VH-VL binders against q9hk44. Designs and how they scored, part 38

Target 1, 202 residues: q9hk44
Amino acid sequence: MNSRIMFIGGVPGVGKTSISGYIARNTDIDIVLSSDYLREFLRPFAPQESHLETSVYDAWKFYGDMSDDNIIRGYLDQARPIMGGINRVIARALANGEDLIIESLYFVPDMMDEMVLKNAFLAYVYIDDPDLHRSRLEDRINYTHRNSPGSRLAAHLKEYRTIMDYSMDMARGRGIGLYSTDDYALARQRLLDDFRKFVDRR
Short names: E, the ipSAE of ESMFold2; O, the ipSAE of OpenDDE; V2, 0.75 times the mean of E and O plus 0.25 times the DockQ between their complexes.

## First folded at step 22 (VH-VL; framework fv_utomilumab)

Design u1 (at its last fold request DockQ between E and O 0.93; V2 from the best seeds 0.89)
Fold by OpenDDE, fold request of step 23:
Structure u1 (fold): chain C 202 residues (1-202), chain A 122 residues (1-122), chain B 108 residues (1-108)
Amino acid sequence: as target 1 above (202 residues)
Amino acid sequence: EVQLVQSGAEVKKPGESLRISCKGSGYSFTSYWISWVRQMPGKGLEWMGKIDPSDSYTKYSPSFQGQVTISADKSISTAYLQWSSLKASDTAMYYCARHESPSYSFEDFDYWGQGTLVTVSS
Amino acid sequence: SYELTQPPSVSVSPGQTASITCSGDKLGDKYAHWYQQKPGQSPVLVIYQDSKRPSGIPERFSGSNSGNTATLTISGTQAMDEADYYCQAWDRRENHVVFGGGTKLTVL
């Protein structure tokens, strides 16, 4: 049987972790990876003061003043090594016939191999409503990040939404599905349905 | 039964505007994308562009970008291809074709319209 | 832009196996689809995703794709198989659909 692989992107607060878990439970996929942990995994190997040591919302500082361009530049700098790793991970899963879900803040399909893109279901989840996005960041302590105050991330909503917009444009431009989690239940169902359709076509 | 029915043959002059249509039936119109394909007389198939009827997102071939406009009216399950100013070189058969969402498919056209012949001559 | 190349024509005798090739850079890393078009008719999907056959398509139609080349194979070719055949792929990075130039299959 062919591997069932989902690579789902989204900035913090959009619900990608929860959705990934939902999909995993409904498809009996046991392995779910998070780019947060992948990033942590890479940090010991990175030089001190590397861009990997900086939060993504501060990555623009490497380029000067805060701007959309600098935010994206910083984001892409962090994404490069992580996407390289993700690409290898998916390739391995494919080679071994393993099912896998990867949820990631870093979602840059252009940094992935064609074979990986061909054989993995890609999706990007987002939130349209900025206020809802803020509230979900603030409330994440009550759900998936029980010991991490959401207020810290909520303070960087601008940076996250800039990354989100960039990622959405990239995703849409490459035929990748966009899923608004403003209606969370609808989004996760649509994702599940599309993933199943993807799997069924293989 | 899934069907794509296109509007009838057109005979036009250079400089005239034209809009041809493709009506889908027998399926959920907004669940599938529509592409337009040109075939000049005695020539091969040329992809022009596509539209997601659910939100009217469009993507054009570079060769046709700015040359035509693709649109859709999901309320009547119809996609359109239009020219603001026709040229003699626009003389061709035009097909609409359906494919599933690129989100989970790979852009294979499973159903085609019967084609609309457009003739542009002075 | 991504391009697909087909031979302009292929000829076979009835009962023989016809092979039509489609070449593109790393086409094997994509999916190739094939369409049959008879004179005065719309194209018909005969193979999708390299080797899958739509309902209603005869089993004598098959496909493969590896490296830079996809191949449509028609075993036991019949007179009715005489048509133009087009390969097609989707370039994800540009989100463009690309057709080959087409191959005229003649059954002698």
Scores: ipSAE 0.901, ipTM 0.946, lowest interface PAE 0.5, mean pLDDT 95
Fold by ESMFold2, fold request of step 23:
Structure u1 (fold): chain C 202 residues (1-202), chain A 122 residues (1-122), chain B 108 residues (1-108)
Amino acid sequence: as target 1 above (202 residues)
Amino acid sequence: EVQLVQSGAEVKKPGESLRISCKGSGYSFTSYWISWVRQMPGKGLEWMGKIDPSDSYTKYSPSFQGQVTISADKSISTAYLQWSSLKASDTAMYYCARHESPSYSFEDFDYWGQGTLVTVSS
Amino acid sequence: SYELTQPPSVSVSPGQTASITCSGDKLGDKYAHWYQQKPGQSPVLVIYQDSKRPSGIPERFSGSNSGNTATLTISGTQAMDEADYYCQAWDRRENHVVFGGGTKLTVL
């Protein structure tokens, strides 16, 4: 049996949680993992230098003033243990012939094992329009994250878009598909179609 | 029927410019990437670079970066390979080939053009 | 700069099985693809993603890939199989396409 594995990256507010649910329903994949919960599970065990105890949008503070470089450094510190865990989760799913969707803030191609790059459908979801992105962060409490106030996250749009731009550049340079959710219905259909093509080719 | 039809053979002198073309038909041109591949006389295949015609994103082999320009005009389903100043060492057969989007595939070339022979001599 | 190495030539008698190897560091962690090129012709894809045959490719063509080596196997080799054969992979981390040097298959 060949496992059907989808690994979706994206920052908060781009719609990755909603898209993951849509894909799960339309492929009958039963297991969807969110790095939000993987992060919480890992926190009591994570190394100090990962700084997982803090929010990703504050992790630049360990390095000095806010800058793109410090935002990315903080992000990558947190990503290291999470990506290590994701690699192991995918390896288990592949060994057992299990289907799996992972949606994750932490999406770092250079930290993916070769078996992930060969065997998982990889996609990065983003929003072009910063105003739409802010609006979607503000609206999160109404749709998928009912008790996570969107105004708190929207105050950190700069940090999220810095991480998003970095991730898009790394993904594009490695042939990982980029999917704009400015038109959400089009994006989720494109993802579903491409995932099916990926599965059909294996 | 899927086809990649390349422009005809060229005989040029060193220092001249040249643009050769690869026209796709029988498929959605922007759904596939185009690569250019060089084959020097009696030698093997060498990947030169590729382009996504949907947005013109390009990637070059390090051996060819700065030596050629790859471009596409999606309105006429055509990709191009261009030299600003040919050298005698550019004498070779040049193929275009397509592959599906790397977002769901792994860059196998399912269709190739017929090749364009470029001869550069003084 | 990821590299693929092939033997320069392989010879078989008609009806025998030909094996053409392609070596690269951890090539089994990538997909290998294979092309046939007859004199004066464009390459033709004969195996993709290690072991899959495109439509129209005879069943006598098969492929495998593990460790550092991919292998193209032609069973019941026919005179028409005489050609150059190239392996190819995608180095995803550098986003480069890489071809092997080619193997001339002779059917005597």
Scores: ipSAE 0.844, ipTM 0.923, lowest interface PAE 0.7, mean pLDDT 93
ESMFold2, look of step 22: ipSAE 0.829; ipTM 0.915
ESMFold2 (binder alone), look of step 22: mean pLDDT 94; pTM 0.961
OpenDDE, look of step 22: ipSAE 0.857; ipTM 0.930
ESMFold2, fold request of step 23: ipSAE 0.812, 0.826; ipTM 0.902, 0.912
ESMFold2 (binder alone), fold request of step 23: mean pLDDT 94, 94, 94; pTM 0.961, 0.962, 0.962
OpenDDE, fold request of step 23: ipSAE 0.842, 0.869; ipTM 0.926, 0.933

Design u2 (at its last look DockQ between E and O 0.73; V2 from the best seeds 0.79)
Fold by OpenDDE, look of step 22:
Structure u2 (fold): chain C 202 residues (1-202), chain A 122 residues (1-122), chain B 108 residues (1-108)
Amino acid sequence: as target 1 above (202 residues)
Amino acid sequence: EVQLVQSGAEVKKPGESLRISCKGSGYSFTSYWISWVRQMPGKGLEWMGKIDPSDSYTKYSPSFQGQVTISADKSISTAYLQWSSLKASDTAMYYCARHESPSYSFEDFDYWGQGTLVTVSS
Amino acid sequence: SYELTQPPSVSVSPGQTASITCSGDKLGDKYAHWYQQKPGQSPVLVIYQDSKRPSGIPERFSGSNSGNTATLTISGTQAMDEADYYCQAWDRKENHVVFGGGTKLTVL
């Protein structure tokens, strides 16, 4: 298996898309997938009034009042079908010897096969500074999401931060590298270097 | 050249405290995790725990949780293993080992210290 | 907790092929690594990621991993290969490193 596969997680605003693109360009990997599009792809097949029809920051509403627990529950509900799909996609890429980068808000390694995990480079990117995180969400319109006001997402910073904290804890607990994008240039270079090391040793 | 150099042999009595060290050189110390491994006389290798020197995040084996403390001083590229109160059963060789890859890509050990023999006897 | 099981000892004659097994639940879904340890010395990585050989390790050392068993194979075993061998894996779920019990290889 000579596939170069990266699975990168992070909440909106951390720079997943940009970093993924950067890595792709610097490694000549042609295929970059986003969980945003995967989610859209799944929506037509979801039951009516499915949790997939709701934004992740509103998913807690299925469980009652806003709380960290309900935020995470909603997040995990949405993650299940998407992670299942991501697992299959990676498995296919591995089987075919294809290179692939997947960037995803939904990052739940426990929902992936061990064989997939064995053969993929996993990373979670985050932002330490909440104010910086907010500003990056607001500025998304200037970079990766040209027709989407960032103010909408910035209004849900709390939910994203909750998910981020949960995901970081999970990542640590599962031996997955964390990359702070507070220094974006440093983060993307470090991630690229680590990915190259990963690939070179394979 | 990558090297892990451990502190010298220790002879202690039960109840005494001890801290042994592992100094890394020839690489970016904060980029690689360090594990401690125990080997009792005539026995096998036992993983004790590991530390990320960049932020001192630590993970212990259940068997060693609460029994020892793993720490690091990144300013001097040194990892530590310490006991608050030694037991005779702590008599063993202790190795530090570097994880081969940063960011948890893989979990094998490519470089090992020379070992520190700790003898605890009354 | 995740466990790895090795035979306590394996014996081979010079020139023969030695095989040391390491068993664990779905070990084939993990990477198995192997270390050689001679008396009074630190362990040395001889096989990593199931079948990869570090620089400086003789070609007679090879590894495989499938199902529940990883195997270290030493072809054309030499007297100098007499040592203890340990398999090692990573329990990602708990983020624990796990060693096998070790196998003493005797070259008769």
Scores: ipSAE 0.837, ipTM 0.924, lowest interface PAE 0.7, mean pLDDT 94
Fold by ESMFold2, look of step 22:
Structure u2 (fold): chain C 202 residues (1-202), chain A 122 residues (1-122), chain B 108 residues (1-108)
Amino acid sequence: as target 1 above (202 residues)
Amino acid sequence: EVQLVQSGAEVKKPGESLRISCKGSGYSFTSYWISWVRQMPGKGLEWMGKIDPSDSYTKYSPSFQGQVTISADKSISTAYLQWSSLKASDTAMYYCARHESPSYSFEDFDYWGQGTLVTVSS
Amino acid sequence: SYELTQPPSVSVSPGQTASITCSGDKLGDKYAHWYQQKPGQSPVLVIYQDSKRPSGIPERFSGSNSGNTATLTISGTQAMDEADYYCQAWDRKENHVVFGGGTKLTVL
């Protein structure tokens, strides 16, 4: 396979957008897709049961009280149509011999097609320190999301960390690498090196 | 030169404990996972489980879950396979083998230890 | 519980082509790896990721994987190729390594 495909997962504030830009710059991959924009594109067409008209941090409300289970259920409902689209985008890139980086809040290993699992470099990025995570959410204007009101997102740190912990467990169980961005410079270099190893093995 | 050197052959009785070792050299030990593989006399290869030496995360084959313990001491580049109470049916050759991180590889075993023969008899 | 099935034995004359198969449900959606084990020796990786040959493995060893079947092919088979051959895959759903039962290649 000639296509160099990277699929990076992570919740808001962990640095996935910044890292995807770093990787693109250092690999000369021209196309970077964000699931934030894929979500907005899909929202007018999505089935009602996906609840894509609400924020991911509010989706649990359709199932009752705030709980880890309801947060994850709402997340998975939203993820289902988006992961379906991501599978097709990767399939097209593979068929065309095209390079691609995708960074996504929606990263669900059980919803990945086998061709994605076989042919794409998969990585999940996270932050160990909750205080650092909150700080990163509040500081978005200085990095990649210039006008996003970080204090609004930081109010939902609990929901994001519930999704993150779930996603880390699911990724580890399918042999997908976990990358802590508490040390951002180390994390981006590890990702770049591992991606190059993945490409070199093909 | 990459090497995986295993501890020597063992002759044991049923009910005894045993720990065998696999020492890696010539590479960054924590950059590779270690698997243990059993081969009973005249039989094929059976995967027992694996460990990431960087954080000691382990995964066992269902056939071996609860029957053995896999561990590692990264300070001395060594992985271990351990029984608390051996059975005669544990008589076999035991190999360690490494693979690159599943973050970027697909669990091909590029280097194998020489094997440790364990004989368990009354 | 993912399983890989190999024929117990394959016989070939020197100079002929040997084919050893490995069958598993949708095995083509995974990578298949192959190991050679000579009597009294550790296994040696001869093919990885379906068709790639490690440095030092003769070019007469090749591999393919499609549908439910991976195949190890040895062209111009030599007496030194007489060995047991194992296929192996990664069942990512359960995160398990799976070996085939092995094939004894005899060179008559």
Scores: ipSAE 0.793, ipTM 0.902, lowest interface PAE 0.9, mean pLDDT 92
ESMFold2 (binder alone), look of step 22: mean pLDDT 94; pTM 0.962

Design u3 (at its last look DockQ between E and O 0.83; V2 from the best seeds 0.00; counts 0 for: pae E 2.2 > 2)
Fold by OpenDDE, look of step 22:
Structure u3 (fold): chain C 202 residues (1-202), chain A 122 residues (1-122), chain B 108 residues (1-108)
Amino acid sequence: as target 1 above (202 residues)
Amino acid sequence: EVQLVQSGAEVKKPGESLRISCKGSGYSFTSYWISWVRQMPGKGLEWMGKIDPSDSYTKYSPSFQGQVTISADKSISTAYLQWSSLKASDTAMYYCARHESPSYSWEDFDYWGQGTLVTVSS
Amino acid sequence: SYELTQPPSVSVSPGQTASITCSGDKLGDKYAHWYQQKPGQSPVLVIYQDSKRPSGIPERFSGSNSGNTATLTISGTQAMDEADYYCQAWDRKENHVVFGGGTKLTVL
């Protein structure tokens, strides 16, 4: 198998989209997928009142009051179909020998096939500083989402950080590398280097 | 040249505490994980646990959880395995071994220490 | 817990091919690694990532992994190859390293 596959996770504002693009450009990988678009792709096929119809930061509402538990439950509900799709996409890429980068809010390796995990480089990017995280969410309009006010997402920083913490714990527990983007330049270089190392050793 | 050098053989009595060491050289110590492996006399290899020296994150085998403590001092490129109270059943050869970060989706031990023989007897 | 099973012993005549198996649930979906250990010595990595040989390991050593079984193959087995061999894998879910029980290879 000669495919170069990277699956990168992170909540909004951490810079996963930008860093994925950076890696793609520096590795000549042409295909970069985003879970945002994958979710949109799935929505027409989702049952009425599906969890996919609501934003991830509102998904807790399906379970009652806002709590860390309900936030995570809502997150996982949305993640299931998307992760299933991502798993199949990666599997296909591997089967066809295609290079692929997937960046995703939904990062649940346990929902993926072991064979896929074996042959893909997984990474989770995060921000330690909540104020910096807020700032980046607010400024998102200036970078990757030019027509989407960042203030809307910044208002849900708590939910995102809850998901981030959960995801980080999961990633760490599964041996997946964590990359702080507090220093963005350092993070993207480190991630690129690690990805190259991963690919070169295969 | 990459090397893992372990501390010398130990002869102890039950109830005594012990800490053995594994010093890495010839590479960036914090860029690799260190595992400890037990081998009882005439028996197979048993993974005990591992540590990321960069932040001292530790993961133990269920069989060894709470039985030993794995630590590291990155300032001197050294990993440790310690017992608070040794048992006769702890008599074994103990190896430290290097492996890359689990983030690469594989863990193979490319370099091993020479082993530390620990004998616990009354 | 994830487990790897090896035959306790394998015998082979000099010049013949030795095969040592390592079985685990969906082991083919993981990387299998193999170590050689001679008496009084530390283990030595002989195969990593199912089929790759570290520098210095003879070409007669090869590995494969599919389904539930990884196999270490030694072609043209020599007397010096007599040793204990251990397979090893990584359980991502638990982030545990797992060794097989080991196989004693005897060269007759």
Scores: ipSAE 0.851, ipTM 0.928, lowest interface PAE 0.6, mean pLDDT 95
Fold by ESMFold2, look of step 22:
Structure u3 (fold): chain C 202 residues (1-202), chain A 122 residues (1-122), chain B 108 residues (1-108)
Amino acid sequence: as target 1 above (202 residues)
Amino acid sequence: EVQLVQSGAEVKKPGESLRISCKGSGYSFTSYWISWVRQMPGKGLEWMGKIDPSDSYTKYSPSFQGQVTISADKSISTAYLQWSSLKASDTAMYYCARHESPSYSWEDFDYWGQGTLVTVSS
Amino acid sequence: SYELTQPPSVSVSPGQTASITCSGDKLGDKYAHWYQQKPGQSPVLVIYQDSKRPSGIPERFSGSNSGNTATLTISGTQAMDEADYYCQAWDRKENHVVFGGGTKLTVL
C-alpha cells in the first residue's frame, strides 16, 4: 500500500486546520478533508440524529447539567456516525492508492477500524496554555476561517478543553502521538518529519 | 554501534529490594521506547511493560502492574526495573529491548540487552 | 488480553522448508514480528511488519500474515537455524505488547 494517509485530531483553536494545510503544501497531498464538512454531508441522511444538528459545545444538554462526563458523552454520541464515515473514507483511499489528510474534531481511537490503526498516521494536536487557546479561538481569521468570528467559540473554551483533555488521555494510552502547538512552527515541523518517517517505514 | 548493556547477574533473598539497569548507547536514547521482558527458566518471553524515556510515560502489562516499577534517567541513557520486595517466583532472566516511537512504528524490538539473571532463594 | 498461540515444536530435516505459525484473533489486521533465540542468547529480530527482513538476516527467512495467522518460513533450513522462535504483536487499542508462547525448531 502506497497511500499516504494522515488523520489529525484536535479541538477548535489548536491549529489542526493550519497544520493540515502546511502538511499538504509540503507533501503535495491534494485532498484535505474536514470532519465539519463530513458532518454537514451526513445531516440530510440522518434527520433523526439530533446530535448531528447540535453544536458539540451544546451536546451535553441532552444528558442534564453541565459536567465533564456529560460533555464527553455528548461528544461521543456525535462522534460515532462521523467516525464511521471517516473509517470508510480512509478504507476507500487505501484501496485506491490515494493520498489523504483528514483533520477532525472527532478523533476517537476506540472507534477507529484496524485498517486505520495499521495504515494511517495518527496525531492529536493540543494547546497547553488555556489563555493561548482562547486567544487563538478569538483570532480565527489569522488561521483559516475568515468569516467565523472566534468570540462565539471562545465562550465555550471549557467544553473544548474538556474534550481535548479526554482525547489526549485516550490517544496517549493507545500510543498515538501528542503534539503541542504552543510553539506552532516547531509542532508543524515535528508532525511533518514524523509523517515522513511513517510513510518511509511502510 | 547500537547497544543495550544490562547490569550483572543478581543473587538475592526473598523480601530484598533490587534495581537492575539497561544502558543504551550508539543512538538517541529518548527517540526509542524501552520494554522489559521476563523469561522464567525454561519458559517463553513475557512482556512486562515499557517506558518512553523522553517524558517517563510508562505502560505496564496487567500481569505486572503493581509488581515492579519501570523508570528511566535520560541524562545517563539508562532504564531501570525495580522490585521493592522480591519473591522466589521472580527468579528469571530479564531483558530490555527497544522500539521506535509508536507514532510511526509498530513496536518491533530491533535491539535487545544481553539479559540480567536474577536468582531469588534463601 | 490479546493472545498469540504457537505450536510448541516443529521438526525439519536440513534443506527442508520450516513453517512456524502464530495464531491470534484478526492478527492480519496487526503487524506480526518474529524473534529467534538460541540457547543462552538474547532474542534476535528476524522478521518485522509481517514480512520485512532486517539487515543481516538470511534471505531464507520470510514471513506472511493474513486472517488470523502469521507464518515464519525458513527455506533451505540449516542446522544453525535450530532455535526457539517467538511471534509478537502490538495490541494498539490496549497498548500492550503480546508474545506467542514460542516454538522450538529442531533440525535433524
Scores: ipSAE 0.575, ipTM 0.852, lowest interface PAE 2.2, mean pLDDT 91
ESMFold2 (binder alone), look of step 22: mean pLDDT 94; pTM 0.961

Design u4 (at its last look DockQ between E and O 0.70; V2 from the best seeds 0.78)
Fold by ESMFold2, look of step 22:
Structure u4 (fold): chain C 202 residues (1-202), chain A 122 residues (1-122), chain B 108 residues (1-108)
Amino acid sequence: as target 1 above (202 residues)
Amino acid sequence: EVQLVQSGAEVKKPGESLRISCKGSGYSFTSYWISWVRQMPGKGLEWMGKIDPSDSYTKYSPSFQGQVTISADKSISTAYLQWSSLKASDTAMYYCARHESPTYSFEDFDYWGQGTLVTVSS
Amino acid sequence: SYELTQPPSVSVSPGQTASITCSGDKLGDKYAHWYQQKPGQSPVLVIYQDSKRPSGIPERFSGSNSGNTATLTISGTQAMDEADYYCQAWDRRENHVVFGGGTKLTVL
């Protein structure tokens, strides 16, 4: 297996799109996939129980009042079909000897196939400072998402940080690296260096 | 040169406390995890648990959870294994070993300490 | 919990090929690592990530891992290869390290 596969997780506003571009530029990997577009592709085919037609920050509403448990339950329901697709995309890249970067809101280690866990570099990016996270959500149009309503997303900071804290705990428990983008330049360089070490061990 | 140097052999009685140490040198201590491995006389290797010295995150084998404490002091590049109350069944050789970050590796132990023999008897 | 099984012993004549197996459920979905331990000594890594040799390990040591079984192979076995050999894997889902029970290689 010669494939160089990177799978970056993170909630909106943490800089995963910009980091994936940085890594692609510095490794000459041509294919970068965003789960935002995989989500759109999958929507007409996804089962109703996934709630994929609803924004992730509203998915808790199917289960009652806002709580961490309901937020996570809604997130995981949406993640199932997306993670299924991501597993297949990575399996194809591995089979063809192709390089690939995926950046995704949906990052659930328990839903990753064993070949993904063995053969892909896995990383989760986050922002430690909630005020910085809110600021980046409010300024999203200035970065990479020109027509996204930043104030609407920032109003749902609680939901995103609940998902982020859950994902960080699950990732840490499975030896997946956590990368704080509070210092963005440091984070992207550390992530690039670690990816190169992973590739060199292959 | 990478080295893991463990504290010396111990002879103890049941009920006594003990802390043994593993000092790393010749590498960036916080860039590697440390595991502790037990080998009872004439028996095989048993993984006890591990620690990331950079933030003290610890994971124990279910067989050893609650039986020992793993810790590290990164300011002196040292990991520890300790018991609050030794049993005769704790008589064994204890190794520390390092592996690269699981972020980019798969927990192969490339360097081992020399071992610390702990003997617990009346 | 995840378990690895090895034969307790393997005997070979000098110059012959020794094969030591390590069995675990879907072990091929994990990386297998191998350690040599001589009497009174610490273990030494001889194969990592199924088949890679660390610097200083002779070319006669090789490894493979597929399905449920990893195999350490020593070609042209020498008297100095007489030791205990342990396989090891990482169960990532539980984040546990697992060793096999060990195999005593005797060179007669």
Scores: ipSAE 0.776, ipTM 0.904, lowest interface PAE 1.1, mean pLDDT 92
Fold by OpenDDE, look of step 22:
Structure u4 (fold): chain C 202 residues (1-202), chain A 122 residues (1-122), chain B 108 residues (1-108)
Amino acid sequence: as target 1 above (202 residues)
Amino acid sequence: EVQLVQSGAEVKKPGESLRISCKGSGYSFTSYWISWVRQMPGKGLEWMGKIDPSDSYTKYSPSFQGQVTISADKSISTAYLQWSSLKASDTAMYYCARHESPTYSFEDFDYWGQGTLVTVSS
Amino acid sequence: SYELTQPPSVSVSPGQTASITCSGDKLGDKYAHWYQQKPGQSPVLVIYQDSKRPSGIPERFSGSNSGNTATLTISGTQAMDEADYYCQAWDRRENHVVFGGGTKLTVL
């Protein structure tokens, strides 16, 4: 098996989309998938009033009042079908010897098969500085989401930060590399280097 | 050339404290995790725990959690294993080993220290 | 906790093929690594990622991993191959490194 597969996680605003593109261009990987589109793909098949019909930052509402616990619960509910899909997508790519990068808000390695984990490079990108995070969310319209006002997402920074913290803990606990994008240039280079090392050993 | 050089043999008494060291050279010290491995006389290899020298994040084996402390000083590319109070049962060879892959990719050990023999006896 | 099981000893005549097994739950879904340790020496990585040889390791060393069992194979075993061999894996769920109990290979 010589597939080059990267699964990169991160909440909105951390730069995972941009960094994935950067890596793709620098490794000649043609296929980059986004969990945003995967979620959209699944929505027509979701039951009525499914968790997939609401934004992740509103998913806590299914459980009552806003709390870290309910935020995470809502996040995980949305993650389950998407992670299941991502797992199958990666499995297929591996089976066919295809290169693939997947960038995803939903990053739950525990929902993936061990064989998939064995053969994919996993990374989680984050931002330490909440003010910088807010700024990047607000400015998202200038980069990857040109028709989506960033102010809407910035209003939900708390929810994203909660999910990020949870995800970072999970990643750390599962031996997955964390990459701060506070220094974006450094982060993307480091990630690229690590990915290349990963691939070279395969 | 990548090298892990450990501190010399130790002879201690029960109840004494001890810190042994593992100095890395020939590579970026903060880019690779370091594990400590115990080998009691005539026994097998036992993973004790590991540390990310970049931020000193540690993970311990359940068997060694609370029994030892793993630390690192990245300014001098050195990892440490320490006991607050040694026991006779701590008598063993201790190895430090570098994780081959940086940043959590793979968990094999490509380079090993020469080992530090710790003898604890009354 | 994740565990790896090895036979305590394996014997082989010179020139014959030695096989050392390492068993773990769904070990085939993990990478197995193998280390050689001779008396008074540090362990040496001889196989990594199931079947890959580090530079300097003879071609007679090979590895495989499927199902619940990883196997270290030494073809044309030589006297110098007499050593203890340890398999190792990574329990990703707990982020723990796990060693097998070790196998003493005797070359008769």
Scores: ipSAE 0.851, ipTM 0.928, lowest interface PAE 0.6, mean pLDDT 94
ESMFold2 (binder alone), look of step 22: mean pLDDT 94; pTM 0.957

